# Ledger of designs, part 409: VH-VL binders against o27280

Target 1, 266 residues: o27280
Amino acid sequence: MDSMNVPEVLEIKRIVEESESVKTFIFSWDFRREVRPGQFVMVWDFRDEKPMSVSLIDPVRSEIGISIRRVGEFTDRVHGLSEGDLLGIRGPYGRGFELMGRDILLVGGGIGMAPLAALADEATARGMRVDALVAARTADELLFLDRLEAAGVNISTCTDDGSCGFKGFAHERLLTLEENHDMAAVCGPEPMMFQVMRILDERDVPAQLSLERYMKCAVGICGQCCLDDTGFRVCAEGPVFWSQELSRVREFGRYRRDPAGRRVPW

## First folded at step 17 (VH-VL)

Design C17 (framework fv_marstacimab)
Fold by ESMFold2-Fast, scan of step 17:
Structure C17 (fold): chain C 266 residues (1-266), chain A 118 residues (1-118), chain B 112 residues (1-112)
Amino acid sequence: as target 1 above (266 residues)
Amino acid sequence: EVQLLESGGGLVQPGGSLRLSCAASGFTFRDYAMSWVRQAPGKGLEWVSAISGRGGSTYYADSVKGRFTISRDNSKNTLYLQMNSLRAEDTAVYYCARKSNYGSFDYWGQGTMVTVSS
Amino acid sequence: QSVLTQPPSVSGAPGQRVTISCTGSSSNIGWGYSVHWYQQLPGTAPKLLIYYNTNRPSGVPDRFSGSKSGTSASLAITGLQAEDEADYYCQSYDWSLSGSKVFGGGTKLTVL
């Protein structure tokens, strides 16, 4: 068994408050275990374990960051932690994003900006031109704008309520952006990603989309993150998929599954 | 005013090669994906190939994969289609077309005729 | 065979209404991809007539309208004029094809 499959107990080095509901937890990391944007780790609070995307990858400081939205019991407990407290981390797992071409469009919704922020850092470091469409329900839920600006990213915002930038959904804002790109990376709620994917498909922009479906187990066996029509397992074959792969999945953007495995519309 | 002007068509024998060019003006060329669409005499429209705005991604219809290469030179506002191993079935008017942000072909050139015959 | 099916021809008298159908499947129109329509006058290049299901480019009269429902789309032309004689093509995107961009077989409109 290799060391990736055993949780390391790591000290929380720094906590960044991204919003009222999102915090980034920063840990020292040994980059002999390579981490790429789009990969995830399992975070263990010594009671429960959940998958979290890596939102900061900094080999110079030997740090990774994990951004966590407060949405339930596990995340409430983790949000209650302070610098110096301990969490178990194992991984990384999954396929990361691939960078290609000279420019990239990032489309992020809510916490979906987390893996895209790490990707933006890598793309700008490689000299790529980066445009980001950052979407949220309200202005106070827009994430990582300062990090993206500091990295030299060209930012557009949209909010459902119109409190910042374009009033409307990400896919509506995308239709008003005339510029084409060599590739796109998309992460957010599945209905948003499905709408954005179709537009990018029609524009001849190859897109990579990150599915943040929960998983049963990240140690080689996963049942909960299986995609219906293609049989893809998010933890084994994802979480990042090219749009052409996801276009074959009838479940993507249309249905989810309840705990009993029944299809439920979004 | 948006203009697309194709050139390079002509008569070639089966197995031959030809390079088509499309000169673009009146818009920021690098911001738009571009395509080639063809039409055989008396037949319908068939999409052939596409290229992203900065040229990092290319797409091909199955009928031309491995034989045709799409490319662009954004410094010259020019789109190219290199056609190799030409077949009689490739005989068509070839149109240069711009892809809009809505996914439509919003501007078309006048087309250039490629005839593959002995 | 075309992935998008159109009738090969339709005809109408001046002033009448005609409708041209474009029938797709679950991998294209039924998936939610948009439908665009092109008009090709004899001896000319195609011209964008309707984009993104229902929208008209500048200069296209409101006699032309588009609609989309389920796996199909329709182009409606009201108040037919002799200058409307042309071939009409629908176009969408199909994820099941490696080439992706698909055109209907075309419909020849004759104004009687």
Scores: ipSAE 0.746, ipTM 0.894, lowest interface PAE 1.2, mean pLDDT 88
Fold by OpenDDE, second read of step 17:
Structure C17 (fold): chain C 266 residues (1-266), chain A 118 residues (1-118), chain B 112 residues (1-112)
Amino acid sequence: as target 1 above (266 residues)
Amino acid sequence: EVQLLESGGGLVQPGGSLRLSCAASGFTFRDYAMSWVRQAPGKGLEWVSAISGRGGSTYYADSVKGRFTISRDNSKNTLYLQMNSLRAEDTAVYYCARKSNYGSFDYWGQGTMVTVSS
Amino acid sequence: QSVLTQPPSVSGAPGQRVTISCTGSSSNIGWGYSVHWYQQLPGTAPKLLIYYNTNRPSGVPDRFSGSKSGTSASLAITGLQAEDEADYYCQSYDWSLSGSKVFGGGTKLTVL
């Protein structure tokens, strides 16, 4: 057991309210411990532990941010915290995104924009052209728009109800975009990602997709996040996968396993 | 009007090399992935190679992998196919095709004939 | 042999309805990848006829229609005309072939 597997108790330095249901918790970070966009950390509130994507990586300020959507008991508790309160952070874990080429397309849905926002920062810092398709159910649920704009990202929005941008789903909006990119990064609801991936495959755009699964150990031991047929562990081989890898995953876009290990359709 | 014009075809001996070009006009070239598709005499269509709009990604059919190289010069609106170690089975009309947003080939050139024979 | 299977030939009389099948597998059409159709008149380059399963490009008559179900797709031609005599190819994507674009073997349509 190395020190990386022991939660470090950190003080919440700052809280950013991204939306009604999403907050970003910012922590001081020692960047001797490398962290990449697409990687996740285990957040421990001294009762339970949940995997969360890193949404902010700021070496200048020596800070990281973790964006958390309020969806259950654990996140309810965390959302009740204030600046100065403590959380346990373990990690980072998993395979992050790789940047290739000069132009990158980000396709994100809801909280899936969290790791993509971090990736956008890195890509723009490298001088890449970044286009982002940001999708949500409603305008109020669109995340990180101001942040992305400030970074120089070209943003296209999509909402189910048409309250902002294209009315429809991300894959539908994608079909209307004429530009091709050297690479794409995708994160959001798995059905969305599945549709988006197929389009990108057909367009000859290499794509990386970040999966969400129930993760317990985060170190590839417990098998709770194992994907059917391939044996891929989302916490170890992922959570970022290439399109070619996911094409071999039977359950991708079709079902997932709940904490009890039962198949649950999307 | 979208136009694709292939050139560079001809007769070559087995083991030889040939470079095909496709001149594109009538659209923003860099925004579209491009492909080469070939058709042997009296046979069906076979996808050969594809390249992304910005040229950062390339794809090859197994039948040509390691022998053919697809490239593009967006400043010249030109697509290329460098064919090395040519074989008799490479004999075909080679079409330049634009890939649409839907993954189809929405525009085709007239094709250029490549004949590999001793 | 082609990844997508088409009948080698079909025929019909003027005014009739003909269908051309395109049979794939779970790694292409069955995976959910779109199917496109091309018409190739004798001595000419292929022309896009149907894209993304059911859509017609501008200039393509509405008597041409595409459908997709399961691991197969179909091209239907109603009101068959003499000018429809051509080779027809279906095309899709297959992840099991290193991300290859795949064509059917082609179908020769003869108008009797």
Scores: ipSAE 0.860, ipTM 0.925, lowest interface PAE 0.6, mean pLDDT 95

Design C18 (framework fv_marstacimab)
Fold by ESMFold2-Fast, scan of step 17:
Structure C18 (fold): chain C 266 residues (1-266), chain A 118 residues (1-118), chain B 112 residues (1-112)
Amino acid sequence: as target 1 above (266 residues)
Amino acid sequence: EVQLLESGGGLVQPGGSLRLSCAASGFTFRDYAMSWVRQAPGKGLEWVSAISGRGGSTYYADSVKGRFTISRDNSKNTLYLQMNSLRAEDTAVYYCARKSNYGSFDYWGQGTMVTVSS
Amino acid sequence: QSVLTQPPSVSGAPGQRVTISCTGSSSNIGWGYSVHWYQQLPGTAPKLLIYYNTNRPSGVPDRFSGSKSGTSASLAITGLQAEDEADYYCQSYDFSLSGSKVFGGGTKLTVL
């Protein structure tokens, strides 16, 4: 639809500081334009446009939230904005998460917890049991713990340095988690997602993974969104994929594409 | 002590149906995925079907897909395998097995014999 | 044969070492999926012997060990005993088969 492809200039209603490097920008949203967890929007600062996952979906308050990590020039500029400032928002785009069964495991690494926080809200509202494995390099980089706790989510944490919870990587912690689940949703660094996917495959847990690779357009005409073996376009056919699809992509978890389209190790 | 006890096996004619049961005890049944694994006389092990802990997801080997249905009743700690359109090739001992968090079959029942023959 | 290849038989004398191989491909062991090993004594159900490549369940003696490299895995049995006479199966996961856990064809160990 045309309205989805034209940026709306929206006022930043509220800013939540999630960590030293992550902020959530909250906007009033007309839910006649439906948004689902796992979808993304294009954020325009009137100079550049970048894809960002939706981290808060609140139809009761008529709000959406977009969580942004400070990693470069665009995100530095957006982090400098204040309540009352304006951003262009276009979307939503992409395939959202599907929920099935009675319980779900969320596995998030760093900013990958952002789309999973929105999913946790929907899953709990549907009466599902939600377990979350929240992973980060250090304790101060763990995200959304307060939101997950308020939603009634059972939380497990792990940090690479052992500063909070299990000392180690997400996939190592997952192996010590005995409970089985009807499904899982995974979002984070691609090598983490690859390790977690294989474990979930072996445990007979169907998983959806959110793959936020090189996206240069939101309308599906983009070579940089292409996955190696399957030719999938992340912005058109993702960003959410079932584990069975990703397990057949030899590039997933092993290689990325540089700006010239060359295959390079993670 | 973890125990799995299969029942429901027997002699059945080709094209017939049979329902296997597996009674589980000694663990929180709903927290574990469960599987059926079969073994034809004098042959190796073949995975048949799996079900998630709450029963929301099921998996089948291509050889049985559309003919067999796995289910569970967590209130009774019981796993089931409904076998329809049985073929001579389905003749085997059927084992109930528990799936660990490492992806292994960590506990097995003693098996129940299914013979498909006239 | 199965998608995981094992020798059909192996033999040894008491006190010796035997090794049982499990050869896979890029869609299973070579993809990084784990390998588990099961022991089946004559007339009994299979029992978990080794899980997640190298780990022993409680009660399994340390003379049983597992390893994994590339597209293959191995089960080593040292200090062979008469009671070890059994069929041994490796097991992994293969992504090229929908929902499939795959077993090796099995290896009959004879203790002479």
Scores: ipSAE 0.800, ipTM 0.919, lowest interface PAE 1.0, mean pLDDT 88
Fold by OpenDDE, second read of step 17:
Structure C18 (fold): chain C 266 residues (1-266), chain A 118 residues (1-118), chain B 112 residues (1-112)
Amino acid sequence: as target 1 above (266 residues)
Amino acid sequence: EVQLLESGGGLVQPGGSLRLSCAASGFTFRDYAMSWVRQAPGKGLEWVSAISGRGGSTYYADSVKGRFTISRDNSKNTLYLQMNSLRAEDTAVYYCARKSNYGSFDYWGQGTMVTVSS
Amino acid sequence: QSVLTQPPSVSGAPGQRVTISCTGSSSNIGWGYSVHWYQQLPGTAPKLLIYYNTNRPSGVPDRFSGSKSGTSASLAITGLQAEDEADYYCQSYDFSLSGSKVFGGGTKLTVL
């Protein structure tokens, strides 16, 4: 068994409260183990294990951050933890984002901004121009705005209720943006991503999208995260996919598999 | 006012090369993806190639892939199409077109005629 | 052969309503990609007539309308006028052709 597949027990170095429902847990990281934006880790609280995107990659401080939204029993427990407490981390896994061109557009919804925030850091460090469309239901749910601004990212916000920025959905806001980019990275609710992808395709903007599926093994063995028709495993071939790859995926933007393997609509 | 003006068309022998240019004005050129669309005499429209606003991404129809190269100079507000290994079936009016945010072509040039004949 | 199928020709008398169909597939219109329409008058460059399924650019009369359903789109022209005699093309995106913009074969509209 590969040692990379064994959870390493790490101490929570610090916790950042991003919003009412989202916390970022920061850990010391040995960067001899490479990690890329868009990759995920399996977080183990000694009872259950869940995949989480890496939202912070800091080689200077030798730290990584994992942003977790409070949505169920597992995340409830994790959100109850304090600095100094322990979690098991194994990974990273999956295919991360690739950076191309000079200008990049990030389109994120809710917790989907987590991997995009990490990507933004890398892109800006490389001297790329980064524009970010940050979407959420309400202003209070917009994530990483201060962090992105500090990195030099040009931010456009979108909220369902109009409490901040454009009132409406991300794809609607996208249609109003004049500038085209060399590439785009997208992460958020799948219906959002589906709409955004089509627009970007029509604009001839290469797009990478990060999918979320129920993942159990994270190593492409169990098949729990297998996408219909293609045989793509989100944990192995993804979670980051090019738009052309996703165009072959029948279920994308339409339905997903629940833990029991049943089709459930978005 | 948005203006697109194609040039560089002419008569060329099969296997020859030609370079088309499109001069753009009236808008922020770098913000818009651009495309070439051609129309053979008496025929319909055919998409040829596209390039992103900053030029970092290019796309080609299968019919021209490997032979044509799209490029742009944003400092000169000019779009280019380098056409190599030209074939008789490449004979057409070539239009420069601006791509809108919706993926449509909202502005077109007058076109430049390319004739490939021995 | 075009990826999007249009009737080669349609005709109508002044004042009548005519429709031009654009039939695609699950890899373009049926996937959800938008459809655009262009008008090409004789001896001129194409002009954008309808964008994003149903929208009219500035200067396009409201007697032109677009619709989309399933794998097909349609251009409707009401109150047909002599000046409407032209070629009309639908356009969309297809992911199965290396991500290409695709046009219909074009429809010649004759005003009788």
Scores: ipSAE 0.750, ipTM 0.895, lowest interface PAE 0.7, mean pLDDT 94

Design C19 (framework fv_marstacimab)
Fold by ESMFold2-Fast, scan of step 17:
Structure C19 (fold): chain C 266 residues (1-266), chain A 118 residues (1-118), chain B 112 residues (1-112)
Amino acid sequence: as target 1 above (266 residues)
Amino acid sequence: EVQLLESGGGLVQPGGSLRLSCAASGFTFRDYAMSWVRQAPGKGLEWVSAISGRGGSTYYADSVKGRFTISRDNSKNTLYLQMNSLRAEDTAVYYCARKSNYGSFDYWGQGTMVTVSS
Amino acid sequence: QSVLTQPPSVSGAPGQRVTISCTGSSSNIGWGYSVHWYQQLPGTAPKLLIYYNTNRPSGVPDRFSGSKSGTSASLAITGLQAEDEADYYCQSYDHSLSGSKVFGGGTKLTVL
């Protein structure tokens, strides 16, 4: 680590309740430190530090937003914070999304919609046509629908239980969408991303996918970095990868590795 | 009714160039990826090139990379294949094909014959 | 040899069942990519016969069926008719090739 990687202590300016389990924490940000959709920051609660994707990038208001799902001890503590409280923020880190062509399909599952919401803002500002397939277990877990609609995004939804939109999984809904796109961006559970990637490959749609588990690798020192079965080292360039890079990763969507390098089923 | 009509084939000498066209009708052309698939006389099918719906992404078989260029004009509902530095082994019927949302080639044109011979 | 392997020919008598195999590898069918089948009558363009492993387009009789298992797929034709005499091609996607849709070498079906 070098001195450029020290956390800056920032005040929580505003908190947005996205759902029962998701909050977006908004901070003033100096945009001399450029932030791109798909990048992440390290969030420090003065006890533990965790990587979190940037979900809002607003140079006009000089703000960034970080959306956090309550899933464990660290996130439970952060969810207990109020406007005016302090968090340490370090970054941004990692490779962000690249935009190309005239239209883009976003496919997001659960909290995976967070980095895609930031990307939707950039794509629409660039004049691209944006279609979003938003997937969740239930209707109350669909995220950012109002924000996407306000940005002019064409939205399709699916829920596992059928409580909103298509009843089923993202990849099943994707097969019923007729429109082709110049590119796609995908973020969500790895099994979902794996299924979606194969369909997009067959459709001749180049896709970028964001892999949360590779975020720590992008900061240079990572005990969980691993080589895939082919020897391709994805952790060096993450968290965002093109589908052609990930198709050679044996573990993507099927296995992960423990610290000893053993395969663990997903 | 979906129709794909190829044109532009013919006889050309090795090293020459041809531009193939495919006129599409009966569907919203910009919503579909398009491909060129060829078939040498008495041989099987070989995928050659693909282009995304709005033209932002293109793909090529290794055998044609650097020599062929796929493009489309969505205002004219037309797909193109510019073929340069033609070789005898490029001799084939060239089919225009539409890519479905399932990844299949669901509609094909009648084909246009390209013969590369001195 | 093609990346997807088909027998070069198969034959049957009217009313019989024939099966055409399509053998791939871990980078195509084995990775989970779908298999599609095309029928090419003599002197004509190919026509989609089966898509996404098992589905029939409108107008294709139910005596044509597709299946997929492991690294291989099969096309089954029951109640064989003289009009089925054609070349049959399987097609999938291979991620080890640059953006490549891969076709089998084709199988000539002769109705005896």
Scores: ipSAE 0.785, ipTM 0.913, lowest interface PAE 1.1, mean pLDDT 88
Fold by OpenDDE, second read of step 17:
Structure C19 (fold): chain C 266 residues (1-266), chain A 118 residues (1-118), chain B 112 residues (1-112)
Amino acid sequence: as target 1 above (266 residues)
Amino acid sequence: EVQLLESGGGLVQPGGSLRLSCAASGFTFRDYAMSWVRQAPGKGLEWVSAISGRGGSTYYADSVKGRFTISRDNSKNTLYLQMNSLRAEDTAVYYCARKSNYGSFDYWGQGTMVTVSS
Amino acid sequence: QSVLTQPPSVSGAPGQRVTISCTGSSSNIGWGYSVHWYQQLPGTAPKLLIYYNTNRPSGVPDRFSGSKSGTSASLAITGLQAEDEADYYCQSYDHSLSGSKVFGGGTKLTVL
């Protein structure tokens, strides 16, 4: 087996607390192994393994960051770790984001901002204008605001409760934005992404969306992350898809498959 | 006040070329995607092409792909449509239209007539 | 033929209510894309009449209303007036046509 598919045991270099429920774990990285925003890695805590998006790519410091939201047993364990502790990392896997045009709109919800933050860094480094619509349930759940601002990103916030920025959902806020961009990148709850995609389609804005599915192998073999009607494997053909691709996916924005393969509504 | 003014229409032979222009005023031009929509005599509306606000993305109807090129000069607040290999079925009034945030066309020009005939 | 289907013509007397249907498919209206309506008076450019299914731009009387359900949309005109005589077009988006804006075939409204 390719060495890329064997978890490399890495020391947690530092931990950044992004919010009450989200931490970014930073690792030393050998950039001879290329990594792109939108790609994911498999994180192994020696008991279980979960796919996580790369949220930081820093070739200067030779570091990558993985942002993890505390949502279950695995992430509970990981959140209990400290700097100096070990994790297994294998990857990166999947198709990342492509940058095109002169300006880009990022629309992110919750932990979905993780891969978009990495993309923002790259886009700004390339001299692109970056606008970001950052959405969350509450102000305390908004992620990476300081980081994005420091990068020169123009930020618009949206919260369900109105505690920060626009009161409402991301797609509602999007409808109020006057500017149309050359490209958009979207990541967050799938219902949000579905609504956002439709608006962007109607605006003739090319959009890339990052999907989340149950992934087991990460190498397109097991089929656990297959999307209905297309045969797309989120780990291989994705997780980043163009809107035109997702328009062919019946389940997108409607349901997903759980670990047992059952349809689960969003 | 938003204004769109098309120009460049005229009579051209099949296989010929024509370049349409649309002068925009009354709004921040670069912030809005623009489209060309045409209407053959006595017929309905047909979307032709669209371009993003800053020109990084373009779209074409299948009927004009490979023949028409949409572009814009934001410094001049002008939208263009280069039409090559023109066909009789391209005969129409060509409208310049601003795309709203909702994907509708909220402002239209008066149109410019393009006639393709031998 | 148009992707969105409209009746070629409708008619009504002054003061009456008329409706214009716009029938699409699962790849446009049925996908959830919004529907817009345009009014085109004789010899003029189209004018936006309804946007995003149900909204009226400034200056459009409230006797014009839009609705959307399933794979279809409808434009309703109440209190029909002589000046309403025009062509009406619905418009949406279709992802199966290379991401194209799509129009209905148009409906000629005659006020009797």
Scores: ipSAE 0.692, ipTM 0.877, lowest interface PAE 0.8, mean pLDDT 94

